# Designs tried in a protein design chat: VHH binders against Testicular acid phosphatase (ACP4). Part 32

Target 1, 367 residues: Testicular acid phosphatase (ACP4), of Homo sapiens (Human) (q9bzg2)
Amino acid sequence: LPEGPLVFVALVFRHGDRAPLASYPMDPHKEVASTLWPRGLGQLTTEGVRQQLELGRFLRSRYEAFLSPEYRREEVYIRSTDFDRTLESAQANLAGLFPEAAPGSPEARWRPIPVHTVPVAEDKLLRFPMRSCPRYHELLREATEAAEYQEALEGWTGFLSRLENFTGLSLVGEPLRRAWKVLDTLMCQQAHGLPLPAWASPDVLRTLAQISALDIGAHVGPPRAAEKAQLTGGILLNAILANFSRVQRLGLPLKMVMYSAHDSTLLALQGALGLYDGHTPPYAACLGFEFRKHLGNPAKDGGNVTVSLFYRNDSAHLPLPLSLPGCPAPCPLGRFYQLTAPARPPAHGVSCHGPYEAAIPPAPVVP
Below, E stands for the ipSAE of ESMFold2; O stands for the ipSAE of OpenDDE; V2 stands for 0.75 times the mean of E and O plus 0.25 times the DockQ between their complexes.

## First folded at step 17 (VHH)

Design n3 (framework vhh_8h63_2; at its last look DockQ between E and O 0.54; V2 from the best seeds 0.00; counts 0 for: pae O 2.3 > 2)
Fold by ESMFold2, look of step 17:
Structure n3 (fold): chain B 367 residues (1-367), chain A 119 residues (1-119)
Amino acid sequence: as target 1 above (367 residues)
Amino acid sequence: ELQLVESGGGLVQAGGSLTVSCAASGDEFSYYEMGWSRQAPGKERELVAEIYRGGSTYYADTVKGRFTISRDNAKNTLYLQMNSLKPEDTAMYYCAAGYGDYFDEWDHWGQGTQVTVSG
């Protein structure tokens, strides 16, 4: 169907490049971590700032005709998780998106742009409910007890035993997220020009990536992917749809909501959409929801509105257009609601601690 | 490898105070986000408090204003100061540690220390 004007955008992006979250016991770079990572473990690097500035410039160009070149608080709302790296990523992104407001611009006076956040443990919109939701634990346990997961775990026992010897970590009989931590540390070090230990061959890195993909799949995929999503990525998906509904119903000037978050946020959202493909979102990866008016759309399908998805996972290439399974792009809004309904929390709430609980409310919008 | 051992539980009168501790060993304590959870008999385990690597804290609404989480990096010890205790606070209290970020999972758990609050 012919595309009409853009009317609303939601963006969810991962923070930029960061230092490793931890060192493992036998890490050859452990003793000099303060020299290698001057801002500290887990902190956004200079490369991370550059990646986010570049993402912001991409967004400026993409939305040139839609979004004012000057920041207007009624048009844009930015929400971040409460981490230095995601807050700094949002700021760097905004410097690219609104260059006239950016620090040091000779053409415009700098103006602060607010980035909203909530305490980490209260952020059920952008963070996983692992620590607060017994029902999610039960769903994850079912996935990790499934035959496919157990067979892969058994097949990797020899590899995990060797990795224990190389790293000094206990890995055999432990959750596979520990192996992910090894991969994360190695990849952060390699990205910053540090020599990998001899045991961290390309084959070892490939096996670690396979282990990580299996464990991520257990978190956001089958079995019962839709029920997992109701507790995780479906909450954010529901908030995105609710924000558009509110904007249209109330005639609000809000045009864009931006969420600065983590790879797990993107993975949870991909799980809710049925779009997880086995790959970890790279730094500054961005998943976008674009709402457009189109001619001829029936009113019961959400009027003349369609939803298109894009995924920017490589700054060297154009963003990937994505299709919701069962709905070729552009997807009529009504069908988008129908197809995503099983993955979104029901109106009466979700079952996390026994009886149903109220769903997390939609993200705040500028009144 | 990180190991967690809780201590300091016991019997306390309602309205009283108690401090439980969690000693960490076998790894660098400062790498971890830390927390306390509790489980009463016949109830699901619930998050009580967290302290993040950067020092920010979280408290469940049921304990906010009465409990204080803190850590001593020099002694590799996590604390939970519990004031104005109620019978409803009776539970096994578990120390937990995680690296953060990966689906917000806790990577290590202690075996727990029992806190019993009598009326």
Scores: ipSAE 0.481, ipTM 0.764, lowest interface PAE 1.9, mean pLDDT 86
Fold by OpenDDE, look of step 17:
Structure n3 (fold): chain B 367 residues (1-367), chain A 119 residues (1-119)
Amino acid sequence: as target 1 above (367 residues)
Amino acid sequence: ELQLVESGGGLVQAGGSLTVSCAASGDEFSYYEMGWSRQAPGKERELVAEIYRGGSTYYADTVKGRFTISRDNAKNTLYLQMNSLKPEDTAMYYCAAGYGDYFDEWDHWGQGTQVTVSG
């Protein structure tokens, strides 16, 4: 399809490099954690800041002809989860995207850019409080009780037992989630040049990655992936589409909406799009929605707007073009709506509770 | 590893008040989002309240306006003040902790404290 001008962009990105979320009892680096991670566990590192600055610069280059050189509040809106690492990531990103916000800028030229957020308890757009959604837990349970999941888990019984012995960590109750946390710790340490224990061999890391993939698949994949998405990534997808629709309908000057979030946010969104690839989004990974006017015949082409998706998961390479399953790239907007409808919450909302509880309304549109 | 120990449960009359506590040890308490869940006999465990690192809170509709969740990081302690208790509030109350990442699930659980409300 002949491409017309870019008219709207939505970006969702994971925060930059961070310290481990946790340690484990036999962690050789446990006693020096305060030195290794001076800002605390789970916090953004200097490398994380660098990664996000680089992403911002990439985005500046990509949208140089689309965005004004200076930040305009009417053109760009940024929302972040209310976490230090995501808020800081947003700031670093914006410093790359808009030089006026860069560190060390002359005082006369320096202009801070607002990053919007909502309390964690109220954030149903970028964080999915699954703890408060019994229905989601039911769906997850269905996935974890399925034969495929159980068979896989059984196959790792010996591995998990060894893992317990190596780490001194009990995996009882939530073996895969806890195994994921061990992997997180090891990967963070490795990324920062810390030696791993001898038991944490490449094979062990590979197995842990496979275990994590299974667990993530249960969250965002089959069975009942669409219904899970309605309670998670579909909410964000719906908001992105709604923002575009509102901007077009009202003729608003808004050009870009940016979301600073987490790997789980991207995974949920990928799940909603049917684009989960079995990998955890790396730090500063960015999923983009680009809305363009179509130059063809609107009547024949399903409308005058197309949606293109890209995924930047490696700064050393060009973004990956993505295609919605069942739709050509670029995807006509009408077709995009149709194909994603099952994964998006209905207009009346989705219930996280039993029939007698109020449904969760769709996430609000960005002002 | 973070250890959670609940206390303060007991028998209380309908309309009465009770405060349950959860003492945390073994890890940095401030790193965790905290919550209370409860399980009544024959029922599934349900979320009661959450308190996040930033201090924001969530309450189930069944306890909203009656229960208050709070935390004291200096004491490594989570609290649930329960007012206007009802027989329906009778349950084992569990303290939980989570990192607030990788899908919003709990990572640690206590053994629970029994709360019984007589009609």
Scores: ipSAE 0.278, ipTM 0.698, lowest interface PAE 2.3, mean pLDDT 90
ESMFold2 (binder alone), look of step 17: mean pLDDT 82; pTM 0.831

Design n4 (framework vhh_h_nbbcii10_fgla; at its last look DockQ between E and O 0.57; V2 from the best seeds 0.00; counts 0 for: unsure alone 58.6 < 65)
Fold by ESMFold2, look of step 17:
Structure n4 (fold): chain B 367 residues (1-367), chain A 124 residues (1-124)
Amino acid sequence: as target 1 above (367 residues)
Amino acid sequence: QVQLVESGGGLVQPGGSLRLSCAASGSTFSSSYDYELGWFRQAPGQGLEAVAEIYSSGGSTYYADSVKGRFTISRDNSKNTLYLQMNSLRAEDTAVYYCAAGYEGDYFDEFDHWGQGTLVTVSS
């Protein structure tokens, strides 16, 4: 099936390398954090800036024939979550994508590029909405109460007890999510050349990665992965498809929409697509949606557009081409709509009704 | 580790006001980039309901529809304290109120630390 010219692109990417978001109580590096992380915890590092600039340069090269090297506001829209690291990542990416507009260019050529955002409390599009969605938590509880999850948790009882002793962090109630937080801190420290505690052996790190994979799977995968997606990544997937539908219907000049966000944003989107691969998206990972005209015979569905996916999760290698289950690339747009429909919110919307379920609420005390 | 202690609950007449406080000890709100803070409540025979949340980034807030315009969440990082100002109280606001803190950032955010709860009764 011959592919025609590119007509629209949507990109979703994770921010670059950052300092740890927090640390566990017995972290040996806790007391010198201001020296180790001069911009502060959770802030984008200089390596994070480099990664995003490199991603932007990759996008420049990939879309050289499609997107002018000159930024044109009617052709490109950039949205970020309201975090310093994602806003800065978008700016660094854009410096690579539009190098003639980049900061530090001669005054006549430097052009600021807007990055749009909304307040964190209002961002249901790019923020994983677990806390404000009781129905999602009910579905998550079903996954965490399943026999496979409970059997794995019990198999790690000894490991988790030792982890509590080494870290001083209580893991009872939500052991796997809290184990992820330990792994995140250790990985950030290791990536920046800090010595790990003696207890953080390769075997410990491997076990933490296994625990994290199970927990991520419960959040975005079976059981009822499609229903979970309707409340999470399916919302973003709807927006991506709706943007193209609007461009096509109204003849708009918009060519590219870029979303600067988080690992959970990519994980939720992968869950909605049925493409979660068992791994956390690395810094600056990018999932791309490429819409092309189909060359050859006219489509009977009244559309002549295909959708192809790529996933750039390693700057040392070419991006991975991805296909929806049941639709080898290039996937006709009508089939893409059909296959993703269960994971996207229905026309009447999906209510997040029901009480919020906390993992370990302390007993109530009222004088 | 973070420990949360609520105060300010009690009996109040419909239309009255209360101010709940939540004092944190262990780690401080001002030294934590990553803490989101919230108030939850549990009415008799029901599960927890999110009442209000306040995010560290930009200080943005969320309110449940049932309390919007009547309740105000605020934080004082220098005192390591979270507040809930409750005005125009109604009988349906009767519940045990909990403060909560959680990491704000990457991964699947959850509230990890909870207070003991304080009872608010709106009656008479």
Scores: ipSAE 0.435, ipTM 0.728, lowest interface PAE 1.8, mean pLDDT 84
Fold by OpenDDE, look of step 17:
Structure n4 (fold): chain B 367 residues (1-367), chain A 124 residues (1-124)
Amino acid sequence: as target 1 above (367 residues)
Amino acid sequence: QVQLVESGGGLVQPGGSLRLSCAASGSTFSSSYDYELGWFRQAPGQGLEAVAEIYSSGGSTYYADSVKGRFTISRDNSKNTLYLQMNSLRAEDTAVYYCAAGYEGDYFDEFDHWGQGTLVTVSS
């Protein structure tokens, strides 16, 4: 069926390049960390800023016919997690998306764009996992105690022991998560041209990536992926759908909602969509929901709206079109609702989460 | 590596107050990275539950509904110490209280370090 005009967009993106989250005892670069990462560990780098600016420019190009050339508060809403790297990423992104917010703009024309946030402790939309949700931890435990997980872990016993020796880091308690942190440190260092220790061979990095993939799979994949999603990515998915519904129902001028977040946010959302591909979202990766009017018969096709998904995970290539399992793009909205229902929280909500807030800003008060 | 040591537990009457302390070793409270701190408790025969948490990013706090308005989590970076001020204590607050610390990251983050716990008994 022929597609009609774009009517609403939701974007979720990971922040740009950052410094390592942590070091390890035998890290050869540990003593010069303050020099290497002047803004501190976990903070956005100059490269991260560049990546987000580029993403913003990409978005400007993609939605040139859809968005106004200038920022309008009634048309675009931006929310970020309350982290420096995500807030800064949002600002950099918006500088690419709207020229008036770009650095170097004439002072008289410079217009900063507001980025909204909520306290980390209160963020039930973009930050996962919900630590205060015992059910999630139970589900995670089930996954980690499963035979597949345990067998894999057993297979890496020797590797993990060597890793402990090489790093001087104890992996007791959460070996896979801790191994991931080591990988993060190494990858950040490598990305910034720092030599890795001899033990951090390509093979070791590959193994660490596999270990990380297993751990991520436990969070967003089987068993009971849908139920996990209801407590994580499904919340965000539900909010996105609810935003569109509200905009349509009330005839609001809102065209775009943007979420500046983390890899875990994207992973959770991918899990909810059944689109986790075994890879960690790279810096400035962007998952998009595009809602379009349907030009066909709305009665038979679940309404007059379709949803298309795209994933931009490489700036050197076109975004990847994604399809919800069981619903080829463009997916009728009704069908989209049906297929994602198991991954979304029920209408009455999940007790451990409480009510979640819609991401739609209040209508501007017209004087 | 990072050690957490709780103190301040003891016997207190209902309605009384108690202040728990958690001394952290190393640079746990460093401003160089994002971190989270928390108090957890485990009552006899029950599971571990989060009581209060504090996040370095923005300094936001979380409280369990059962302790809201009665408990206050705070930190002193200069002393590398986490506190839990407990007021209006109830019998149901009886538990072993644990201090926890973690580093905030992009990936699903959890608390990485735990203390040995301190017993709080609320009884007449």
Scores: ipSAE 0.462, ipTM 0.785, lowest interface PAE 1.3, mean pLDDT 90
ESMFold2 (binder alone), look of step 17: mean pLDDT 77; pTM 0.787

Design n5 (framework vhh_ozoralizumab_d1; at its last look DockQ between E and O 0.45; V2 from the best seeds 0.00; counts 0 for: pae O 4.7 > 2, unsure alone 63.6 < 65)
Fold by ESMFold2, look of step 17:
Structure n5 (fold): chain B 367 residues (1-367), chain A 121 residues (1-121)
Amino acid sequence: as target 1 above (367 residues)
Amino acid sequence: EVQLVESGGGLVQPGGSLRLSCAASGDEFSYYEMYWVRQAPGKGLEWVSEIYRSGGSTYYPDSVKGRFTISRDNAKNTLYLQMNSLRPEDTAVYYCAAGYEGDYFDEFDHRGQGTLVTVSS
């Protein structure tokens, strides 16, 4: 199908580089952490700001002909989770996307751009629902009790015991998530030029990455991936589709919705799309949904609109075009809607602890 | 590594009240987002309350909203759950739990040994 002009864009991106979320007990760098990480643990770094500025500049270039060069409130909506690092990432991104409005512009042209958020506890759209969804907890438990998961965990018993000895961090209860936290700390330190401990060899780092991939797969993949997605990434996917449907139905001038969020947000969305690639999204990774008019045939499959996906996970290269399984790009919107239906919440809604609409600011679920 | 100890459970009549507490030690309590979770006999864990690091924001599922109140005192390293208008369905072992503000999945990392609440007769 021939591609036509762009009519709507949704972007979901991970915050930029941050300080480690925690220090493990035997971390050789813990005594100087306040010097290494002056804004504190988990906070966006100067490199994180740079990455988001770069992402914003990339988006400016990509959408030069589509999005007004100046910020217009009716054209762009920006939503973030309620974390300093995601709010700051959105602001840095917008400084790249709308440079005339950026801080440091001449005083007559400097203009703050609103970034919308909701309280963390109410954010069912962008936050992974582990803390507030017993049904998801049951599905995850089924995945972690499966023989395949338990066999892999048993195969790492010796490695996990050594990891406890090296780090002083207890792995009892949630060994795989806690192993990920060790990997995250080591990766943050290495990215900022800190020497790794001698025990953190390439083989150890590779094993930690394998453990993380298994754990991610349990969270967003089989068994029962579609049911898990209905409670997780399918909620955001449904909101993206509903936003476009509302824009079309009401003739709204809205052109772009941007979501500043976390690696788990991108992983959940990839899981809902059947596109998880076995890797953790890097800092400032961006998954984009591009809606275009379909040039040619009449719209009998859900209008004359197609959906194309891209994934920018490496600023040194062009974004990767992605294809929904079963629908090579450009995917007709009707087919896209049909193929994603099992992963999206049913029209009657799904309740973990209450109505899922409470966390979604735009229009309700669209069939 | 944070250590969590729950207390305040017991037997109570339907319609009664209990106040649970959770003493934290061994790490900086103010780094943690805190939760109460419960496990009814023969069932999985159910989240029943969440409170942010500062104590300024709280959240509850509909099953307990209006009846349960979470609070924290960061100066005393203590988390609380006030449970009012208790029902037999609230019978469970109650755990306090701590989580990090992380990128990964929003799982809590630490929990205490629990305190039993029985609502009967």
Scores: ipSAE 0.303, ipTM 0.589, lowest interface PAE 2.1, mean pLDDT 84
Fold by OpenDDE, look of step 17:
Structure n5 (fold): chain B 367 residues (1-367), chain A 121 residues (1-121)
Amino acid sequence: as target 1 above (367 residues)
Amino acid sequence: EVQLVESGGGLVQPGGSLRLSCAASGDEFSYYEMYWVRQAPGKGLEWVSEIYRSGGSTYYPDSVKGRFTISRDNAKNTLYLQMNSLRPEDTAVYYCAAGYEGDYFDEFDHRGQGTLVTVSS
C-alpha cells in the first residue's frame, strides 16, 4: 500500500552534555570540580544546551510540514523527568523546535512552552528501574549470576584490581555500576578537554566500556529480557501506543508527544523493542516513533496504520532507520502490537512484589 | 568510603511519631543523594524517601507521602526521617542509603545496617 500522511509522532531523547555524576578519590580534578563544573555535578553544560537546541532544530526541519509553525498546546505535549538537566534539555530543544520559545528580541514575542513533569518518585514512565520493584532486582540478579556474566567478570578481575588502585575505589565485589561511574567521570572530563590520568589509557577506557556494556546487557537483555521490559521500557512503549490509540479513537488534535529523559530511558525502550545495539545512547540521542496512514484497503493486521522507527545518535549523520525484529519498516500497527506484546505490561499490570502486593498499573496516557 | 549508621528506631503506638537519624562517615556526604528504604518482615526492600544533595528536593512514595519528611544537614553529615501518623504497616527495618545521582539505572552505593521501627498497640 502506498504510504499515507504522518498522523502522530512520539519522541524520546536523552538530555544534552552534562558534568560528571561523581568523582573518585584519586581524581586529579577533584579539588577543582567546583570551578570545572560551576553548576555542579550531573548538571547540563553549555554544550548540552547547544546539543539540544540543535536537536530541536533538526526536529523542526523534519516535521516542518507536519507541525504548525507556532506551538499549539493541543498539538504538542512535552514531558520530562524531574531533573534539572532533562528539564533544561527540554527547554533548549523546544527553543529549536519552536523559535517563539527562545528568549530574545522582540521580548514581546517570546512564548515559553510548558514542560510537564511528575515527581521523581512517582515517575514510572521515564525513570528506570523502579526503585520499589523487587522483582526487577531479582531479574537483574539472575542475569548477573548467569554463567556468561560471571565468566566475563572473572576475566576482568585483574583489571578491576588495578582500577581500584588507580582510582582509590573499592570495585571488587561491588556492582559494575561503580566501574560505569568511573567511565562516566573520565568521559565527561575528556569531552571537556581535561587531561586524563596516565592510567586512563585508551585500552582502559575500552575495557571500561565493555564492562559497562555487560552491565547494560544485564539490565535490558537476556535472560528474561521481555519480563524486564515489562517493568521498564515496555511501560513507556505501551504509553506511546496508548496515546496514539487514544488520539485516533477520540479524534484528538494531538500530533506529537515528546519525552525528555535519560540514557537509561532510551536503553530500556531499546530493550523493549529488541533494538539495543550494545552502545550507550549519546547525549541528545533521539528515538522516534512515526505513525502513518496508508492509502487503500486496510490490511487485516493493524488497519491502515504503520509505525516507523528512527534513531538519531549522531548529529553529523542522518537518523538511522530502525526496524522491529520480525517487522520490516513500515511496520503495520497490528503487527507491531503483536510483536511487542511480550515486552509490554499486561492490561492488569505487572507485579513487583509477588503475591502480597498490588500489580503496577499501566502508565497513564497523556491527558 | 562512607559508612552509614541509623538510629532512632523503636516501638511506637499507631498514630505516634518517630524521628530517625543517619550519621554518615567521611567527607563526601554532600555528594550523595540520600534515601530511606525499609524492609518489612517477609517483604522486599521498599523505597521510602529521597532527598537531593542540596536538600532542596524531596520525594516520597504515596505510601508515606504527607506523613514522612526527609531532611539532611550536610554540615553534620546527618540524614533525618521524621515519621508522623505511623501505622502498623510501617513496621520495618529502616535503612539509610546513599547514592550518586544516576543517569543510568540509579542504585544505592551505600546502605547502613538499619534500625527497627515497630508500630503496635
Scores: ipSAE 0.021, ipTM 0.538, lowest interface PAE 4.7, mean pLDDT 89
ESMFold2 (binder alone), look of step 17: mean pLDDT 78; pTM 0.804

